# VHH binders against Bile salt hydrolase/transferase (cbh): the designs that were tried, part 14

Target 1, 323 residues: Bile salt hydrolase/transferase (cbh), of Lactiplantibacillus plantarum (q06115)
Amino acid sequence: CTAITYQSYNNYFGRNFDYEISYNEMVTITPRKYPLVFRKVENLDHHYAIIGITADVESYPLYYDAMNEKGLCIAGLNFAGYADYKKYDADKVNITPFELIPWLLGQFSSVREVKKNIQKLNLVNINFSEQLPLSPLHWLVADKQESIVIESVKEGLKIYDNPVGVLTNNPNFDYQLFNLNNYRALSNSTPQNSFSEKVDLDSYSRGMGGLGLPGDLSSMSRFVRAAFTKLNSLSMQTESGSVSQFFHILGSVEQQKGLCEVTDGKYEYTIYSSCCDMDKGVYYYRTYDNSQINSVSLNHEHLDTTELISYPLRSEAQYYAVN
Key: E = the ipSAE of ESMFold2; O = the ipSAE of OpenDDE; V2 = 0.75 times the mean of E and O plus 0.25 times the DockQ between their complexes.

## First folded at step 4 (VHH)

Design a27 (framework vhh_7pa5_2)
Fold by ESMFold2-Fast, scan of step 4:
Structure a27 (fold): chain B 323 residues (1-323), chain A 120 residues (1-120)
Amino acid sequence: as target 1 above (323 residues)
Amino acid sequence: QVQLVESGGGMVQPGGSLRLSCAASGFTFSEYSMSWVRRAPGKGPEWVSTISSSGSYISYADSVKGRFTISRDNAKNTLYLQMNSLKPEDTALYYCARESPTYEGSLDYWGQGTQVTVSS
């Protein structure tokens, strides 16, 4: 998985969801008066409206990623082998990993507010159900000003400021940031010969400033490539140009079927890519087999209601026939 | 070596029944949740049903609820799918899959699949 922030015409947040199978994902809106129930903390009977992609689970908005009506965004990404969820602690605020998205988005409006209120957060090892054990996750939380990473690891809960606005999978975020230093010399410009004055090396192609950028699908490589692509991206100052560029950035780290084997003959791939417009409250997405961008707008719904609103993802190929 | 081998597929008329079996080996079957997943011609994989390691908790996709029954025999390391009232829409390659102990809701080992064709 790869999640990014991006500022252009508006402020954007989104991700590639990389898995080996689709579980009937849908875009779900949780209205302000839908009761959000939690295992170990007080329920929220009135809260900010939330829009994001959910798994198909009855009577509960099980979000993979989402934003609220204030433009606060969060995505959970796989952290297998590194996530360490804790036992219940009566002195802490005990939230299950699958509750973190609705708990944060239902009540907070900014990253600053999140940081102030998660000092006693404890991510507890309580399964959703016997059929749905906990996903080993870490999270990117963002607003239009800043982003942070939340990781529950063996050493405890870690909250990192994220100056890059990128998150992938393993290992710990601090290792990802440190690894970026290895790529400090990369540039979107043609390099000068800095190898040695004793050898006359030539610039034979455009794009040579990016030589050494990793092209593989490993987590650390995708982090570097997404960071470089995002930070050097240019887009028209229009909605269509900015959303298009956002998906091109995610495309640079898309997982194609065939390149990441999970087991003999089965491959991980980018099931969907998403883009949240924090300023307009619009959720954009596309799927692997359907290259068309689809949108769902918070402001096209009556948000002071009590029922979930869900739209199944358009995942089958669709073509515009020109003749 | 982990192996999942499906059997029991075939051709049936609409309204007919089939029972799929999945023989598991190479791991402690009784410790894992198991799923059935299908792939219809020209479509991506669709989750059908999941059964917990103990057999106590079961879930079904809405499209098959009331018609299909998942079960397991931990002593025989075998997973079953009883399919009743089959429809042409149920035509697909059916896979047995093991739930990952590391990745919630993801599948780490799959069988080769068994073909089910429902034709009038």
Scores: ipSAE 0.000, ipTM 0.167, lowest interface PAE 20.8, mean pLDDT 89

Design a28 (framework vhh_7pa5_2)
Fold by ESMFold2-Fast, scan of step 4:
Structure a28 (fold): chain B 323 residues (1-323), chain A 120 residues (1-120)
Amino acid sequence: as target 1 above (323 residues)
Amino acid sequence: QVQLVESGGGMVQPGGSLRLSCAASGFTFSDYSMSWVRRAPGKGPEWVSTISSGGSYISYADSVKGRFTISRDNAKNTLYLQMNSLKPEDTALYYCARDLGEYYDSLDYWGQGTQVTVSS
């Protein structure tokens, strides 16, 4: 998985969801009066409206990623082997990993507000159901001004400021930031010959400033590539141009089916890519088999209601026949 | 321009009650967590309570838990602090503050404060 922020015509947030299994994902809107029930904290009967992608399980909004009506965004990304969920602690705010997205987005309007209110957060090891074990996750939380990373590791809860606005998978975020230093000489410009004055080396192609970018699908490589691509990206100052560029940035770290074997015959691939327009409240997505960009607008729905609104992802290939 | 104006302070006997109000203007009140902070004579600032932007998440200092209640009315751009069972130790200048939420102590705008004196 790779999640990014991007500022252009509007403020954008989105991710590639890389996995080997689809759970019939849906775009789900949780209206303001839908009762959000939690295992260990008080329920929310009135809260901010939420839009995001959910798994189709038990008529519960099990979000992978989402934003609320204030433009606060969050995505959960796989953190296998590093996530360490804790036992219940009466002195803390105990939230299960699958509840974190609706709990944060239902109550808070900004990253600044989230940072203040999660110091006593405790991510507790309580399964969603017997058949659905907890996913080992870490989270990117973003708004129009900043982003943070939330990780529950052996040493405790870690909250990192994220000046890059990128999150991938393993290892811990601080190692990802440190590794980025190895690439500080990369550029979107033609490089000068800094090798030696004693040897006349030439620039033989456009794009040589990016030589050394890792091209593989490992988490650390995708972090570097997404960061470089995002931070050097240009887009027209239009809605369509900005959304298009956002998906091109995610495309630079797309996992093609076949290149990342999980077990014999099973391959991780980008099941969907998403883009949230924080300013308009529009959720855009595309799927692996259907490259058409689809949108769901929060402001096209009646938000003062008590029932979930869900739209199955359009995943069947669509081609426009010109002749 | 951001303005925070506190009111409702005064003198009260131990065991009494007071309700503080804070009128906010110059920003979108419903987008921010709000806090109450107090400063007793000769002491540094002490955080009292915080309420999230939508009003659903609330926290209190241990010294006031069970006695004080924070609330907000986003339609009126007003923050409240209901203080019950007041003690002499609650004597302080009480400030309304906009909370930017950089962990626990990122307050960017403070009101001028309202004095609360608890004595017989």
Scores: ipSAE 0.005, ipTM 0.409, lowest interface PAE 10.6, mean pLDDT 89

Design a29 (framework vhh_7pa5_2; at its last look DockQ between E and O 0.77; V2 from the best seeds 0.00; counts 0 for: pae E 10.7 > 2)
Fold by ESMFold2, look of step 5:
Structure a29 (fold): chain B 323 residues (1-323), chain A 121 residues (1-121)
Amino acid sequence: as target 1 above (323 residues)
Amino acid sequence: QVQLVESGGGMVQPGGSLRLSCAASGFTFSDYSMSWVRRAPGKGPEWVSTISSSGSYTKYADSVKGRFTISRDNAKNTLYLQMNSLKPEDTALYYCAREGPDYESSLFDYWGQGTQVTVSS
């Protein structure tokens, strides 16, 4: 998985969801008065409205990624083998991993507010059900101004400021940032010959500043490629141009069927890509087989209500006949 | 121009109750976490309680947990602190404070002038 922030015409947040199995995902709006029940902390009977993509589970909005009506966004990304959730701790705020998104987005309006209120957070190892065990995750949390990374590891809870606005999977975020140093010589321009003064090496192609930019699908390589692509991206200063560029950035690290075997004959691929406009409250997405950009707007719904509102993803290929 | 004005302080016997109010203006109140902070005579500032922008999440210092209740009315731009079972050690000047943007250098960027609470027999 890959999640990014992007500041252009407006402020944007989104992700590629890379996995081997689709579960009939839906865009779900959790209105302000939907009762959010938590296992170890006080329930929320009134909260900010939330929009994002959920698993098809009727009893609870299990968001993969979401935005609230204040423009605070969060995405959960796979962190297998590195995530380490803890036992209940009475001296801490105990939140299950599957509750983190609604707990944060229901209550807080900014990363600043989140940082001040998660100092004693404990991601507690309580499964959603016997049939739905905890996913090993870490999270990117962003608002219009900044982003942070939340990781629960063996050594405890780690909260990192994220100066690049990118998150992928393994390893720990601080290793991902360190690895960027290996690429400091890359650029979007034609490099000068710095190999040796003893030989006159020529440029033979546009794009040579990017030689060495990794192209494989490993999470460390996707982090580097997404960061390079995002930080050098240009877009028209319009909503449509910014959303278009956002999906191009995510496209640079999308995964195609057949390229990443997870288990015998099962392949990881980019099931959907999402782009939230934090300023307008609009959730855009594409799916693997349907490249049309679809949108769901928070402000098109009556939010002072009690029932989840869900829209199935448009995942079947659709063609426009030109003649 | 951000302004915070506290009221509701006074003198009360041990075991009594008071309700503090803080009127906010000059900013979008509903976008911010808000706190109460107190200064006892001869002591530095002590954090008392915080409430999230939505009003849904609250935190309390151990010394006041179970006795004080923070709340807010975003329609009236007002922060409240209900103080029950007051003790002499609760005697202090109580400030309304807005949580600031820089978490390492300052937790609060705007303060009121405070309202005095005195608990004495």
Scores: ipSAE 0.000, ipTM 0.491, lowest interface PAE 10.7, mean pLDDT 91
Fold by OpenDDE, look of step 5:
Structure a29 (fold): chain B 323 residues (1-323), chain A 121 residues (1-121)
Amino acid sequence: as target 1 above (323 residues)
Amino acid sequence: QVQLVESGGGMVQPGGSLRLSCAASGFTFSDYSMSWVRRAPGKGPEWVSTISSSGSYTKYADSVKGRFTISRDNAKNTLYLQMNSLKPEDTALYYCAREGPDYESSLFDYWGQGTQVTVSS
């Protein structure tokens, strides 16, 4: 998976969801009066409205990524082999990993406010159910101004400032960030010959400044590729142009069926790509087979209700026949 | 300019109740956590309670837990403190404070002028 922020006409947040299995994901709105139940902390009977993608497995809103009505966004990304959830600690705020998204988005409006309230956060190792164990995750949290990464590892809870606005999977974020130093020579322009003065090397093609940009599907490579792409992407002057650009950025790190075998005959692929408009409260998405951009807006629903609002993803290809 | 104006203070007997209000202006009220802080005579400031921007998350000092309730109305840009079972030791000037952006350096960036609460028989 890959999550990014992007500042253009508006402020955007989104992600690729890469996995080998679909759980019939839906766009779900959690209204302000939907009772959010938590295992070890107080329930939220009144909270910010939330919109995002949920698994269609339970009545509880199990979000993959989401945005609240204030524009605060969060995405959980696989962190296998690194995530370490802890035992209950009475002196800390105990939140299970599947609760983190609704807990943060229900209560807080900014990364600033999140930072102030997660100092004693304990990601407690409590499964949703016997049938639904926890996934090893780390999270990108972002608002219009900044982003952070939350990781629960063996050494404890890690909170990183994210200066590049990108998160992928393994390894831990500080390693990913450091790895960018290896690619500091990349450019969106044609580089001069700096190989040696003893040999004349020709600029034979456009785009040679990107030589060395990793193209494989590994998490490390996708991090570099996503960061380079987003940070050099032009800001567009329209909403439609910005959203389009956002999906192109994510497209640079999408996974095609057949390239990443997870188990015998099972392949990881980009099931959906999302883009949240933090200013407008709109959730955009595409699916692997449906390239048409779909949108769901918080502002088009009555948010002072107690019932979840869900929309199945439009995953079938949409063709417009000109003739 | 950011302004915080407290009201609702007064004199009350032990066991009595008061409800403080803080009118906020000059900023997007709903984007900030808000707090109550009090200063008793001859003492330094004491944190009383904090509420998240949405109003769904609250924290209290041990000295007031179970007696005080913090709340907010974002539509009215108003912060509240319901004080029940008041004690003489609750006597203080009560301030409305906005939580600042920097958790590490300063918890609050703006304060009101305060409203006096006196608990005496």
Scores: ipSAE 0.520, ipTM 0.800, lowest interface PAE 1.1, mean pLDDT 95
Fold by ESMFold2-Fast, scan of step 4:
Structure a29 (fold): chain B 323 residues (1-323), chain A 121 residues (1-121)
Amino acid sequence: as target 1 above (323 residues)
Amino acid sequence: QVQLVESGGGMVQPGGSLRLSCAASGFTFSDYSMSWVRRAPGKGPEWVSTISSSGSYTKYADSVKGRFTISRDNAKNTLYLQMNSLKPEDTALYYCAREGPDYESSLFDYWGQGTQVTVSS
């Protein structure tokens, strides 16, 4: 998985969801009066409206990623072998990993506000059910101004400022950020011959400033490639141009079926790509088999209601016949 | 530009109640966590309570838990503190404060001028 922020016509947040199995994902809107129930903290009977992609299980909107009506966004990404959830602590705010997205988005309007209120956060090792154990996750939380990363590791809860606005999978975020220094010399410009004056090396092609960008699908490589692509991206200052560019940035780290075998005959691939327009309250997505961008607008729904609103993802191929 | 104006203070006997209000202007009130902070005579500032931008998450100092209730009305840009079972130890100047950009919950970027609460028999 790869999640990014991007500022252009509006402020955008989104991700590639890379996995080998689909759980019949849906775009779900949790209205302001839908009762959000939590295992160890007070329930929320009134909260910010939330829109995101869910796997609805056990009558609960299990969010993969989402934004709220204030433009605060969060995505959970796989952190297998690194996530370490804790035991209950009476002196902490005990939230299960599957509750983190609705707990944060229901209550807070910005990363600034999240930072002030999660110092006593404790991600507790309580399964959703006997059949559904906890996913090992870390999270990218973003708004229009800044982003942070939340990781629960053996040493405790780690909250990182994220100046790059990118998160992938393993290892810990601080290692990802440190590794980016290895690519300091890369450029979107044609390089000069700095190899040696004793040999005249040629700039034989456009794009040579990017030589050394890792092209593989590993987490660390996708972090570097997404960061370089995002930070050097140009987009038209229009809604359509910005959304299109956002999906092109995600496309640079898209996982094609066949290139990442996870178990016998199963391949990790980008099941969906998402783009949240933080300013307009629109959730855009595309799926692996359907390249058409689909949208769900928070403001097209009556948000002072008590019932979930869900739309199955349009995953069947769609072609516009020009003739 | 940012302005916070407290009201509702006064004198009350032990066991009494007071409701403080804070009128906010000059910023988008509904985007910020808000706090109440008090300063007793001869003491430094003590954080009392915080409420999230949505109004759904609240925190209280141990000294006031179960006695004080923080709330807000985002449509009116107003923060409230309902103080019940007041004790002489609650005597202080009470400030409305906007949460600052730091992780520390006790750090604030704007304060009101305060409203005096005096609890005495």
Scores: ipSAE 0.452, ipTM 0.775, lowest interface PAE 3.2, mean pLDDT 91
ESMFold2 (binder alone), look of step 5: mean pLDDT 84; pTM 0.843

Design a30 (framework vhh_7pa5_2)
Fold by ESMFold2-Fast, scan of step 4:
Structure a30 (fold): chain B 323 residues (1-323), chain A 121 residues (1-121)
Amino acid sequence: as target 1 above (323 residues)
Amino acid sequence: QVQLVESGGGMVQPGGSLRLSCAASGFTFDDYAMSWVRRAPGKGPEWVSTISSSGSYTSYADSVKGRFTISRDNAKNTLYLQMNSLKPEDTALYYCAKELTYYEGSSFDYWGQGTQVTVSS
């Protein structure tokens, strides 16, 4: 998986969801009066409206990623082998990993507010049900001004400022940031011959400033490639131009079927890509088989209600016949 | 050590029924949620149904709700999928999968080799 922020015409947040199995994913809106029930903390009977992609579990919105009506965004990404969820602690705010997205988005309007209120956060090892285990996750939380990463590791809860606005999978975020230093010399411009004054080496092609960008699908490589692509991206100052560029940035780290084998004959691939417009409250997405960008607007729904609103993802290929 | 062996596939006419079985070995079957996943020709794998370790909770893809029933026999280490009112769109290779994690599409440790279901008139 890869999640990014991007500022252009508006402020955008989104991700590639990389896996070998497509579930019955839906874009789900949780209205302001839908009762958000939590295992170990007080329920939220009145809260910000939330829009995001969920797994379809009867009457419970299990968010993979989402945005609230204030433009605060969060995505959970796989952190297998590194996530360490804790035991209940009476002196802390105990939230299960599957509750983190609705708990944060229901209450807080900005990353600044999140940072003030999660100092006593404890991500507890309580399964959704006794038979459904927790996913090992870490999270990218973003608003229009800044982003942070939340990781629960063996050493405890870690909250990182994220100056890059990118998150992938393993390892710990601080290692990802340190690894970016290896690519300090990469550029979107033509490089000088810094090899040696004794040999006249040519710039034989456009794009040589990017030589050394890792092209593989590993987590660390996708982090570097997404960061370079995002930070050097240019887009028209229009909604369509900015959304298009956002998906092109995610496309630079898309996982193609066949290149990442997980078990004999099974391959990980980018099941969907998402783009949240934080300013308009619009959730855009595309799926692997359907390249058309689809949208769901928070403002097209009545938000002072008690019922979940869900739209199945449109995944069938669509082609416009020109003749 | 982990093995999942699917059976029960075949050819059937629209409106017909088939019952798929998955024999599991090499792990404590009772400790894991189990799923059925299918791959239609030219398409990626699609999740069909999941059942909890005890069998008390089940979930289904919208396309199969009301037509398919997932069940398990923990004494026999066997997972089942009862498929009723089959449609041509149900034509696919069906896999039994051991579920590892719940979020981000749910990771699977192990997949079986699959059993082919063809619905044609």
Scores: ipSAE 0.000, ipTM 0.216, lowest interface PAE 17.4, mean pLDDT 88

